# VHH binders against o75319, part 272

Target 1, 181 residues: o75319
Amino acid sequence: GNHIPERWKDYLPVGQRMPGTRFIAFKVPLQKSFEKKLAPEECFSPLDLFNKIREQNEELGLIIDLTYTQRYYKPEDLPETVPYLKIFTVGHQVPDDETIFKFKHAVNGFLKENKDNDKLIGVHCTHGLNRTGYLICRYLIDVEGVRPDDAIELFNRCRGHCLERQNYIEDLQNGPIRKNW
Below, E stands for the ipSAE of ESMFold2; O stands for the ipSAE of OpenDDE; V2 stands for 0.75 times the mean of E and O plus 0.25 times the DockQ between their complexes.

## First folded at step 17 (VHH; framework vhh_h_nbbcii10_fgla)

Design z188
Fold by ESMFold2-Fast, scan of step 17:
Structure z188 (fold): chain B 181 residues (1-181), chain A 123 residues (1-123)
Amino acid sequence: as target 1 above (181 residues)
Amino acid sequence: QVQLVESGGGLVQPGGSLRLSCAASGFTFSYDRSYALGWFRQAPGQGLEAVAAISGSGGSTYYADSVKGRFTISRDNSKNTLYLQMNSLRAEDTAVYYCAAKYPWYDSEYDYWGQGTLVTVSS
């Protein structure tokens, strides 16, 4: 099926770059087969994603896809010049330590390779909010030493939507720092 | 399908130079920056050793301590070819040399391998 994800239309397609970082968050792009179920102004394909990033005078260097499905778009729908990483995460649950480690490793690898440019790490789940916001904030807290409340506020402001899941917020504020990365 | 074909191996005297080439097909260096490329070698009875690597952008390189200052990895995007320039060759450099590619570039494992080309350094 090509059913639109629940509440997908309620969220802005793409946030703003998070200042002081290389992160930008967005909701899942939907391949062309979904267009018949969307008004023209609601369409957000892989092509639309890159157009919106360019409109902000930014360039994607990596996409990290946190969805637990491959039905919304395929890696082949993306420019071959942009690396794509799939990290399968389930909704509702705080990502496990293995998932957090994989995310941190990918981010650190990208930053090491891209010291001489300003390309962005694009991160998305279905809505680009809870799993996406959790992993970005977890990186900022554990690796960059950002205070939890500051990381959350920065993400919320730049995404244009606030983290909704209380268990994710609670883990970020009061959970342990994950050091195995 | 991604394919890598090495050439340029042969017999060379200690202190000599040799250039290995790796012709890539199934992707292009100019547009497919998601791939990282490298050279590995295996001496008789030894394990596989990483020699040199170059990023998909060509902006960063890695060299094993045993070859730093002697070997240079480079790429020609117009020819879709990876090179390893080997200078000041030693008997210890005798090995089968493999061209390898990984996708994506930050993965720990190389997915694509050439057939190998033999380099013999003998006095």
Scores: ipSAE 0.000, ipTM 0.143, lowest interface PAE 16.4, mean pLDDT 86

Design z189
Fold by ESMFold2-Fast, scan of step 17:
Order: sequence, then structure tokens, then C-alpha cells
Structure z189 (fold): chain B 181 residues (1-181), chain A 123 residues (1-123)
Amino acid sequence: as target 1 above (181 residues)
Amino acid sequence: QVQLVESGGGLVQPGGSLRLSCAASGFEFSYDRSYALGWFRQAPGQGLEAVAAISGSGGSTYYADSVKGRFTISRDNSKNTLYLQMNSLRAEDTAVYYCAARYPWLDSEYDYWGQGTLVTVSS
């Protein structure tokens, strides 16, 4: 499996910081072994990710990887100064409560530890869209009290692509707020 | 489940060196870089003292003033092991040394501790 993920080329590599938050979303970076199947302008390695974030005058303080695989890049490809958290999340299904709570806990903890800086939480799945958008919006709705439609619009605008999975959108709009114990 | 197992303690003469190891299971350093890792010690009849810590990313280290310049904390992701290199040991370094793992943003109730390894510095 050195295959480019299906539709991966259809999405912008990295979105913009979501204003009023510490979130930035992007598609999965691909390690050097994938580059033989990519034109130079299509490459998006871990190094390319950090260069693009820097070009936006931003800095990553945490990466949350929501993919259900470890084949796309190695954590060793990331700077040792940036914490990396793996949350194995199955695609197409609305993430379960355990996954949602783990994501919220990681975000809350990062914010508590990083009160004195403006570093970003980078979140990605394969395309940086459905699982990524769901968990970011779920956090904004449940923890920050943002209205569901406002959270979704903000994510879509900053990512540059709209959430595609209807079951994710319906859960965000009409599902219960997940309260931590 | 997170488990930590210390090793490498023993008897050493003043001025000597020891390297402590902490083998981690239940999480992997290469994937779970969010865990902060550290070494604590407890001398006989004394309270628990923080000795050294390394951030989950490995980019930041902390050392107690009593050990600065003598002890070095490091980690090896390939071996899933935390180390404490102890040089120029003194009698006052005699203690049970504990490895600890903390998700940097978890409450203290989620901290994980090893069972400890005894270091005795004496002639």
C-alpha cells in the first residue's frame, strides 16, 4: 500500500486558521515514498505542512491525527517539538462518545497548557474534511456554545471545502450535546 | 493500560554514575507524544521530589536545581524507553526513583507511576 488516498488530490492541502479558535485543518501529509505518483505541485509532505503553516504566519503546537491507519507518514517525520496525538477514528461513521471525549480532553488540555502563546491545534483525517470537520464543530458546539450552523459555516469557509457526509451534518445540527462527566 | 517499569538502580560510590531506564507499555512514544514524562525521587523519611521532566514532544526539559548539570533526561522512541543519566552522584541522591507519565492536559488522577527503583550512593 503505497497508493495515494482516493480523492486526496481534490482537496486543498491546508486550510486557514478558524478565527476565534486555535484550530487549523488539513489533509493527511504523505511521506516521501508517495511522491513518485505526484507532480511536484501536488506534493504535501510533513515538511510541506509546516512550511505552509509558517507561510500563513502561524505555528503548530499540537497535531491530532484522526486517520485509522499509520501508513501515510511517520510521527518521526514531524518536528520533535510538536506533540502528536493519534485518535483512531473510523471513516463514514459518526465518531463515538469515547472518541469525542478524547478529542475534547486533548483540546482543553492543550489550551490550558498554552494560555501564554497563540500556537495552533492542527487536525487532520485523510482529506481533512469529514472526521476532522465533525470533531472540530462538535467541540465548538458542545464546549464553546457555538450554534451548529455557525460552526459548520466557519469550518467550511476556513477549510475551503464543505463537509460532505450528511450523517455528520445531521448529528451536528440535531444530535444531543455530549456532556463530559 | 499505561504501565511504567523502572530499572537500573543499585549501589554506587560517591562521584559515580548510573543510568536509570523506564520501559513504557500501553502507549508508544512514536505515536503518543502528548504524554509528558519525568523522574521523581523519594529519600528515606522525605517527601516526593521532582527530579527531571521531558515534554511529550521531547522539545522541553526541566531539571531540579539540585541535579542541574549532573543529570540528563532523554527518551528513545524506538525502544519506548525513558532514561535518566546520573553523573557525579552524591550521598544526598540516595532515594527510590520513580518514573511518571502524565498526559500534559490530564488531571492529576490520570498520572501514571512506576513502582520505583532504589539508588543508594555510599561507600
Scores: ipSAE 0.000, ipTM 0.219, lowest interface PAE 14.8, mean pLDDT 85

Design z19
Fold by ESMFold2-Fast, scan of step 17:
Structure z19 (fold): chain B 181 residues (1-181), chain A 125 residues (1-125)
Amino acid sequence: as target 1 above (181 residues)
Amino acid sequence: QVQLVESGGGLVQPGGSLRLSCAASGFTESYDRSYALGWFRQAPGQGLEAVAAISGSGGSTYYADSVKGRFTISRDNSKNTLYLQMNSLRAEDTAVYYCAAKYPWLDSRSEYDYWGQGTLVTVSS
């Protein structure tokens, strides 16, 4: 449907860059057709996303969209110069190994191609919290060797909201390292 | 706009080797990091088949199962040139081979945007 996602208004639109990484997390942007249901200060379109990132003196080099739908905005609403990658993920369940592998491969590819700049990898699901936070933390733990608690704390602080799903947190803290490289 | 020109096709005996080249020009963004490049082929009476692909810096490569272990894709960013080294050629590799470019390399919105005219490879005794 064309309704505002459940609890979408409860979350900060864009977090801060996660220091020491190229990641920035945000909630799903909503195209102009949703604006009739929003106050001006609640609007968060694709244009608003890029404006907010510029206000932080940052630049997006890649958007990874983890939502299971394309109804909230169209990739063509994004600047053609910014790559867009869709990885379809369902909510509630920990992402499977194939999804984790796709995410890691995309991040590693971006970093190899962008060694001479400081452009960010923007990651979002519907709220920019559970699936987004899981995949970013999983990357930091498995690839960068960050301690699980440190990765989670860094994400929570920079996103401005704490990971909510206990099964995601438990997998990050106690689950196996994914060697699906 | 982007132009792609293939060369190196020809007649070769089964078990032989060929190296295809694709010279690229007309970029508005950096060749070395903004564009993914690939090789596709079309055999007579058949559809288009993806053969191999390579990311901007050459960090990631893909190969179709039919060519793994026999073909090698590479790029020389200083010359804006893409290569396909074809070894242990078989009659079923006979096709027109196309060079293609995709911008930006990770963008799932875009299929390959730019295509060469193709170069014929015939593998026959």
Scores: ipSAE 0.000, ipTM 0.206, lowest interface PAE 11.3, mean pLDDT 86

Design z190 (at its last look DockQ between E and O 0.53; V2 from the best seeds 0.00; counts 0 for: pae E 14.3 > 2, unsure alone 63.0 < 65)
Fold by ESMFold2-Fast, scan of step 17:
Structure z190 (fold): chain B 181 residues (1-181), chain A 122 residues (1-122)
Amino acid sequence: as target 1 above (181 residues)
Amino acid sequence: QVQLVESGGGLVQPGGSLRLSCAASGFTFSYDRTYALGWFRQAPGQGLEAVAAISGSGGSTYYADSVKGRFTISRDNSKNTLYLQMNSLRAEDTAVYYCAAKYPWLDEYDYWGQGTLVTVSS
């Protein structure tokens, strides 16, 4: 289906780079077939994503797509130079350990390969909020040693929207550190 | 833009060996393991035949009965490359070999290379 995701229009297209990190969060881009259901000012295609990031004087080096669908856009809609990683995550549930470890491995691999540049890791789910914010914060807490409340505040400020799911917030604040064993 | 480029084809005698390579761009094996990757071939005057496939995780492989025990599919994530090692080649293996990729939940392969010719001739 070409149906716009529920509440997709309620969220800003793209946040700001999270200072001290390589992360930037955004909502899912929608390919051209969705534009007939959108006013011109509501459009947010893969091309629009890259234009908005360039407007911030930033450059994407990796996109991590956390949606459980391929209906919104195709990898070939992205520039040939930008790697794309799909990690299927179910909404509403805290991501399981396997998903968390896949995310951490992708981030660590990107940082190792991109130590000589300042390219960003772009992360999105449908709204670029709950699954996206959870995994970014989980990485900062578990790998970078950031305090949970500080990670959440940083994400909320830079995304321009606060994490909404209480179970995600609770896990970040009080849950165990996940180590890839 | 996802692109697959095959190489390694050529002329070989019956009983010989060849290794085909498929270089991927537009996604990386280190970061993107959601794709299933495979090799297909089309012999002169014949339809397209599935030869071998490897899952996105690398944990599962498939081989057509005609090549089982002779061909080995593998992937090298550090080189972003898919391989097909072809041993004990026969005249009936003569074909254009195509590299292909698909998302695991789709029945059809979405991305195809342009093909590489393998000729097995005495």
Scores: ipSAE 0.000, ipTM 0.089, lowest interface PAE 18.8, mean pLDDT 84
Fold by OpenDDE, look of step 19:
Structure z190 (fold): chain B 181 residues (1-181), chain A 122 residues (1-122)
Amino acid sequence: as target 1 above (181 residues)
Amino acid sequence: QVQLVESGGGLVQPGGSLRLSCAASGFTFSYDRTYALGWFRQAPGQGLEAVAAISGSGGSTYYADSVKGRFTISRDNSKNTLYLQMNSLRAEDTAVYYCAAKYPWLDEYDYWGQGTLVTVSS
């Protein structure tokens, strides 16, 4: 259905590029069928996503969708020139090692093949906050060697919202490093 | 977890046709358009050979020179299945055929099926 996700309106549509990275987080864009349930200023479609990214003088090179549903928008709603990766990620629980690895592998591969440009990796879940923040931070911590608190602070600042899930925060701060390969 | 399961292999005479299927699970073709899909084969005593590939969107295809004009790779998003139509089969096409999936920006395929044997013999 086209039910608006709970609290979806409460979050900024698009964050800022995370300095020193190629990551940008955003909440899930909603296809046109959702617009009838939204005020004009609340609408955030795939098209709006790209417009907002351009307003930041950035360009998306990859979209990673972490939602556990397929009802929000279709890959066909995106430009064909932008790869779309779906990683079904269950909410509220720390992603499993396979999910983490899959995310890392995808990101590393993208970075390896996109050294000649500055295109961004757009990551989103429903709100573009908890699952999104965890996996981005997990990457920064495990792969880039960033201190957990620094990663979290950076993400929160750039997303404009703070990670909310204590289990995610706890795992990032005190959890084990996950394999990168 | 992504799984690929090949089927359709068997014995066929030279000049014959065969269609291989690869049923994918753990991801959905229509939504995971980033996954590039491919067919590989390994003949007895030989290394793994790329046969055909299709982009995540389905807009681009690749064929090995040895199969161009004879083989056709296609995907059915509604069935989450990859196909390899093999026409004008030759003895040298005898091999175990594997289905595989990867991100388009990666060199290596991450997911592989168990393979299906194709034997072309008179």
Scores: ipSAE 0.452, ipTM 0.768, lowest interface PAE 1.0, mean pLDDT 93
Fold by ESMFold2, look of step 19:
Structure z190 (fold): chain B 181 residues (1-181), chain A 122 residues (1-122)
Amino acid sequence: as target 1 above (181 residues)
Amino acid sequence: QVQLVESGGGLVQPGGSLRLSCAASGFTFSYDRTYALGWFRQAPGQGLEAVAAISGSGGSTYYADSVKGRFTISRDNSKNTLYLQMNSLRAEDTAVYYCAAKYPWLDEYDYWGQGTLVTVSS
C-alpha cells in the first residue's frame, strides 16, 4: 500500500554529512503517490532528497537502501548518475554477518572507486535511524577503528536523532568486532 | 555471501545451441539495479574475454562483435538468475564461461562464478 510509514513524519528528512566520513543518512523518500496523505511541508520525495543534498553543497555518489520493501519509491526515478543498492535488512534484529559484510563490501568498493572525489554514500532505512545507524556505526567501528561510543555520538549528532533500538546499541557497544571485510 | 553458480555447459555440435544459467544468492536482481552482470570466457591459453553484459536495470546490453546476433544475455529477476542463450555455436566459442557481477561505479568485477565449460566440436 501507499500508507505513510509509522512515525515517518516525526523524523528530519536528511541529516548532515558525518565529518571525517563519506556518510549521510536520511529517511526513506516517498514517491508522489504517497503525497495525497501529506501536507506540502511534510513531503520528502526523491527529488527533494537531491535538492537538500545540493543545499548542503554535497553530492551523492551511491544510495544504499536498507528497507525490506520496494513500495516507497522506484529506483528508476533516481538520477542515472547515482548508483542504487538494495541491502535487505530485517528490522528490529541486529543484522546478521552476511548483511554486515555486504554493507562493508559496498562501502569499501565505493571508497576505492571514488578516492579522487568527495561524493557521499547516502544510507536510508524507513526512518534513517536504527538500521541505518547500526550499519554505519558497525562499519566505523570494525573497519575504521572508531570507538563505539564515538561512532554512536557522531551518528546521532549528524542524523539529528538518537539511535533508539537498545539491542543495536548494546551490540555496537559490547558486541564482537566483525572482521568480515 | 554473494555467490554466483553457473550451469548449462557441455559438449555441443557446431551450429547447435546452449543456454547458460547463473544463479545468484546473497543479493536479488529485483532490488540490486546497481550491479552490472556479465558473461566472460577464457579459451585455453588465453586471457579473459568479455562476451556480454547487462546493466543493473536490465535496459542496456553489450555484446562482443564475435557473438552479436548469436548470443543473447538476459535476466529473470523472479528466479534471481542470469542467462546466456548461445545459438549458432562455432568451434571458436569453446571456452570456460564465467558469470560475474560488478558495482556500476567500478571498472572491475567483484564477484565471479566457478565457470562452466562449453566445448563445440563435431
Scores: ipSAE 0.000, ipTM 0.186, lowest interface PAE 14.3, mean pLDDT 86
ESMFold2 (binder alone), look of step 19: mean pLDDT 79; pTM 0.815

Design z191
Fold by ESMFold2-Fast, scan of step 17:
Structure z191 (fold): chain B 181 residues (1-181), chain A 122 residues (1-122)
Amino acid sequence: as target 1 above (181 residues)
Amino acid sequence: QVQLVESGGGLVQPGGSLRLSCAASGFTFSYDRSYALGWFRQAPGQGLEAVAAISGSGGSTYYADSVKGRFTISRDNSKNTLYLQMNSLRAEDTAVYYCAAKYPWESEYDYWGQGTLVTVSS
């Protein structure tokens, strides 16, 4: 089905670049088949995503898709020049260590290969909030040594929406550091 | 977004046969996006038991020792449906049967159907 995800319209399409990092978060883009269920101002296609990033004077170098589905858009809907990585991540529960390590591996690899440019790592789940915010903050805490509260505040401010899931927030603040790849 | 719906359960006599079906939505059974799929059961007063599984890459199957030679797992990628053919049914096969899915690299099954009851009784 072409049903719009629950509460998808409630969230800003694209956040702002998180200062001091290469991260930008957004909600899932919806392919053209969803447009008949949306007003023009509500549309957020893969093309719209790249237009909005450009409007911020930024350039996307990698997309990490954390949704557990392929129904919203396909990699073929993205520019051929932008790498796309799928990490199937179940909602509601804190992402497992394997998912966390895959995310860290992808981010570290991108940064090493893109040290001579300012291209961004775009991260999204369905709403670009809970799974997205958790994995970005987990990376900042575990790899960059950012204090948990500072990572969460930075994400919330730049995304324009606060992390909602208390189990995610609790794990970020008080959970163990995941040091392994 | 992943939904699994079982059907085909019911009452059958010992020695009889049943075929269970599991209709999947929210993902495809194609090679590059395939989930590993399995059947689990829970008998009255017992814990959850793995019955059979089929890999997403289309190369391997697993069967519990209690069902080997009697049950056959299969998948139809064109219909997005998983099957369990159950032959030579015994009273101890009485259980609620669950369809489950996981991405091939996951250690645990993340998505579960609602279950379908199979009762083997004379």
Scores: ipSAE 0.000, ipTM 0.093, lowest interface PAE 17.9, mean pLDDT 84

Design z192 (at its last look DockQ between E and O 0.01; V2 from the best seeds 0.00; counts 0 for: pae E 10.1 > 2, unsure alone 64.2 < 65, placed apart)
Fold by ESMFold2-Fast, scan of step 17:
Structure z192 (fold): chain B 181 residues (1-181), chain A 122 residues (1-122)
Amino acid sequence: as target 1 above (181 residues)
Amino acid sequence: QVQLVESGGGLVQPGGSLRLSCAASGFTFSYERSYALGWFRQAPGQGLEAVAAISGSGGSTYYADSVKGRFTISRDNSKNTLYLQMNSLRAEDTAVYYCAARYPWLDEYDYWGQGTLVTVSS
């Protein structure tokens, strides 16, 4: 089906670049077949995503899709010049170490390959909030040594919405640092 | 679970041809198109050698100097399969051939098959 994800309309389409990082977070884009269920102001297609990023004078170099579905849009809906990475994550539970390591490796590799430009890593789940915010903050804490509360505050400000899931927040604040093997 | 399974290896005469296939499971080429896919080989007593690679879109290819003009890499996203067409085979091409996948921005390949043996001999 073409049903709109629950509460999807409640969230801003795309946040601002997180200063001092290459991250930008957004909610899942919806392919054109969903537009019949949306007012013009509510539409957020893959094309709309790139237009909004351009309006901020930014450029995407990578999209990381954390949703557990392929129904919202296809990689083929994206410009061929922008790499797309799918990391299947289940909502509600803290991502496992394997998922965290995949995310970290992808980010580290992108940054190494893109030292000579300022392209952004776009990260999204369904709402661009809980799974997205968790993995971005986990990266900042574990890899860049940012204090947990500072990482969370930075994400919340730039996304325009606060992390909602208490188990994610508690893991970020009090959980172990996930060391890569 | 990501798996790569090679097939198509065997014995071939010098000057002959073989086509290797690599079937992917646990991810799909159509939804993880940005994965760079490649072929590596290891001859007896030698180190691992990169042979060929193809970008996620299929628009860019790499070939080792030793195989340029003889080997062709291709991918079929609808079949979730990577191919290596090997022409004008030489005794020096005798090796176990491995299929591998990596994110295009990583230097190291993250996923590897078990290998398929290619023997070029009379």
Scores: ipSAE 0.000, ipTM 0.198, lowest interface PAE 15.8, mean pLDDT 85
Fold by ESMFold2, look of step 19:
Parts: C-alpha cells; structure tokens; sequence
Structure z192 (fold): chain B 181 residues (1-181), chain A 122 residues (1-122)
C-alpha cells in the first residue's frame, strides 16, 4: 500500500532553517505513486523538497531519515550528490541511547566535514515533528548546551508546528542530559 | 550495533588466490546506499596501508598501486557484504586485512573490523 500517512496532510511540508544551527526539518516526502490519492496542492515529492529548499536559498548537504520504513520513497529518488542516512527510530517512545548516539555522531561528523560551507542537515520522520523535534532538541541540549525550553521553542517556531508528544517534551525538559556523544 | 566481520584469510602459496569477505551487521548500516567501504592491511612491523575502496553505489573504485591489476573490490548490498578478490599473491601481501566503512561526507573511516590474517608463504 500507498496509503497516505495519518495526518500527513495537516503539516507544512518544509520548515525554515533553524537560526544558529545547520538544521531544517520536513515531513516525509512521498514518491509519485502516492500522488493519485492527493490533490495537486497536497503533493510533496522528493523533487518538491529540493525545490522548496532552493526557494529558501539553502542547500541540503545531508538527509537524515528517522522513519522505521522505506515505503515512502527510495534513496534513489534523491539527487546522487546528497548523502542519505537512515536511522531507524521507533515512534511513540523516547528514542533509546543508541539512536541518540547515532544521530549525534552523524551531525558531528557532518559539521566537521562541512565547516567551510553553509549546507544544511535535513531531518525528517513521518510528520517531521515528534521524533525529528526530539532528536534535534536532544542534540542542541546535550552537545550545544542550549536550555531545553529554548531548544523546543526554536524548533517549534522554525518547523511551524509544535511538538506534540508529551513524553518527548517531558524528557527534554526534565530528563537527564545524555553524555553518549 | 554496527559490526564488520572479516573472513576468508589463511595460508596460501605465492601466486595463489584468496577471496576475503566482510559481513556487515547492525541497524542502519545495511540499509544505506551512501557508505563507502574499503580494505586496509597492516604487515608485521609496518603502518596501515589502504588497499582498495568502493563507493556506496559501486560506481567508483580505488586501488593502491601495489595491488592494481591483481586485486578486485566488490560489494553486494543485498547481502550486506564487501569482497576482496586477491589474485597472484606475493609474500609482501602478507598482512592482517581490515574492512572499514565511512560516511561519504567524512574523509576518515569510522567503522572497522577485527581483521583477518593472510599469510603468503611457501
């Protein structure tokens, strides 16, 4: 099945670059086979993603896909010049320490290799909100020392939607700092 | 946890052939098209030498001058396996061989196997 993900239509396709960071968040792009179930204005393909990034005068240097499935699009649907990393992240639970470590390692590696340009890390889950927001905020808190409420506010503003999962918000605000870099 | 495990090493006569395998296991590694893979070796008392590398898609390969024409790197992404076919082996090919993986935006290999010993001796 090419079923549209639940509530996927309700979210802005792509957020704005988070100032002072290299992050931009978006919902999962859907390959062309999904489009028969979508009105033209609802479509958001891998090509549409790159067009929207270009419209913001930005460039993606890495895509981190946090979904636990490969049914939405194939890496072959992306430009060959853009690195793609899948980090299987189970929804509805706070990501485990290994998942958090993989995300931090990928971000730190990207920043090191791209220190002389301004390319962005694109991060998505299904909706580009809860898992995406959690891992971006966890990185900002643990690695950059950002206050939890400031990280959450920045993400919400730039994504254009607020984090929804209370267990994620609670863990970010009141949970332990992870030293698993 | 991502793991790389080499196999296929052993004792072989000069002029012989071996095929090394590197099996990848772990969560993310087996589903990524972009990881570059390589073989490295270290002879007793010597430094680490890059032997061969292959891009994530398999479209680009690199070989050290010392092995060019004799060794062939390949990958089978459906089996999560990297190979090194070694032909016309010489005594100087004796070493521990390591497989390694890196993200394409990095110039350093971050994931390494334990190594497999290849001994070329009569």
Amino acid sequence: as target 1 above (181 residues)
Amino acid sequence: QVQLVESGGGLVQPGGSLRLSCAASGFTFSYERSYALGWFRQAPGQGLEAVAAISGSGGSTYYADSVKGRFTISRDNSKNTLYLQMNSLRAEDTAVYYCAARYPWLDEYDYWGQGTLVTVSS
Scores: ipSAE 0.005, ipTM 0.357, lowest interface PAE 10.1, mean pLDDT 86
Fold by OpenDDE, look of step 19:
Structure z192 (fold): chain B 181 residues (1-181), chain A 122 residues (1-122)
Amino acid sequence: as target 1 above (181 residues)
Amino acid sequence: QVQLVESGGGLVQPGGSLRLSCAASGFTFSYERSYALGWFRQAPGQGLEAVAAISGSGGSTYYADSVKGRFTISRDNSKNTLYLQMNSLRAEDTAVYYCAARYPWLDEYDYWGQGTLVTVSS
């Protein structure tokens, strides 16, 4: 259906680029069919996403969609020049090793192919916070060797909202490093 | 939030010594995974100059040619504090000294202290 996700309106549409990285987090954009249920100032469409990114003088090179549904928008709503990757990620639980691996592989692949530019990796779940923050932080911790608290602080600051799920935070802070290929 | 607070500045005679401290909060020093840290200075009417830097592990250090052999940068992980030992001070060392921190993957420093004034004068 076209019901607005719970608490979706409570979160900033788009965060800021994470300094030293190619990551930017945002909440899920909603296709046009959702607009009738929103005030004009609440609307956040795929088009709005790209406009907001442009306002930051940035450019998206990849979108990673972590939502567990396809009802929010369609890849066809995105410019053809921007690749779209779906990684179905269950909410409220720590992503499994396969999901983590998929995310890391996608990011590393993008970075390898985009060394000659500064395009961003846009990552979102429903709210662009918990699942999104976990996987970005997990990457920074496991691949870049960043301290867990530093990764979390950086993400929270740039997203404009703090990770909320204690199990995610706990896993990032005290959980094992996940093997990189 | 990361915060850096410098201390130890003051008036000293040429040839004297001074030790600056930078207390860091918002992150914990770590041997393997930590911020890279550095000291910068700005003399009156001059631009910002890099003085010394140390890696997260403390295994690598950098010194400006103007201070090499006289200044020593070090860190104490147990106290979460960065130091700059300054020996054989000269008048040209007079400046506001700043502590700075950067993420491991960054080239530029992202966090800065408010600075501490060092005056070398007879």
Scores: ipSAE 0.055, ipTM 0.450, lowest interface PAE 4.0, mean pLDDT 92
ESMFold2 (binder alone), look of step 19: mean pLDDT 80; pTM 0.817

Design z193
Fold by ESMFold2-Fast, scan of step 17:
Structure z193 (fold): chain B 181 residues (1-181), chain A 124 residues (1-124)
Amino acid sequence: as target 1 above (181 residues)
Amino acid sequence: QVQLVESGGGLVQPGGSLRLSCAASGFTFDYDRTYALGWFRQAPGQGLEAVAAISGSGGSTYYADSVKGRFTISRDNSKNTLYLQMNSLRAEDTAVYYCAAKYPWLDSSEYDYWGQGTLVTVSS
């Protein structure tokens, strides 16, 4: 369907680059067929995403899509020069170790191939908040050794919205480090 | 893009057998085990009823009580096709049969992709 995701309008389209990292988080872009249900100022298409990133003087080098659906937009709606990776991640539950490993592998691969540029890794789920924030923070904690509270604060500040799911926050703060490489 | 196309429907006598096929495109059964596949049906004037489902790996199957022991769901990875073998057919099995696919979704029973349906009529 062309049904707008619940609470999608409540969130800022795009956050800011997370300083000291290559991450930028945003909510799911919606293809043109959704625009008939949106006011002009509410529209956030794949094209709008790239325009907003450009307005921040940033450039996307990879998009990681964590939604458990393909109904919102298609990879074909993105520029051919930007790699797209789909990692199907179920909402509400903490991502499993296989999902966490796939995310880490994709990030590490991108960073290795993009040492000579400053392109960003764009990460989104439906709202660009819970699954997105969890996996970015999990990467910072497990791979970069950032303190959990510092990772969460950095994500919240740069996204412009705080992680909402208590089970995700609790796993980040008190859960085991995932050593899947 | 995922697309499902059903075939094999038709007219059959009570007590007879039919095999429905669902050809999938946009993913492969051999390389993508994330899809759960199922059959649903809708009889004239009735609501949609779940008939059978098979896990992405093919290791788990589920059947409605109305069809247990008569219908068998299976998949052929080499042909990218889902089957429903229907034995001992009854007049009550008359319906449009739909093939459906979904990602393994622990928090939702919703199917993401649906075929157009194939009509099965069981009549003397």
Scores: ipSAE 0.000, ipTM 0.107, lowest interface PAE 15.7, mean pLDDT 83

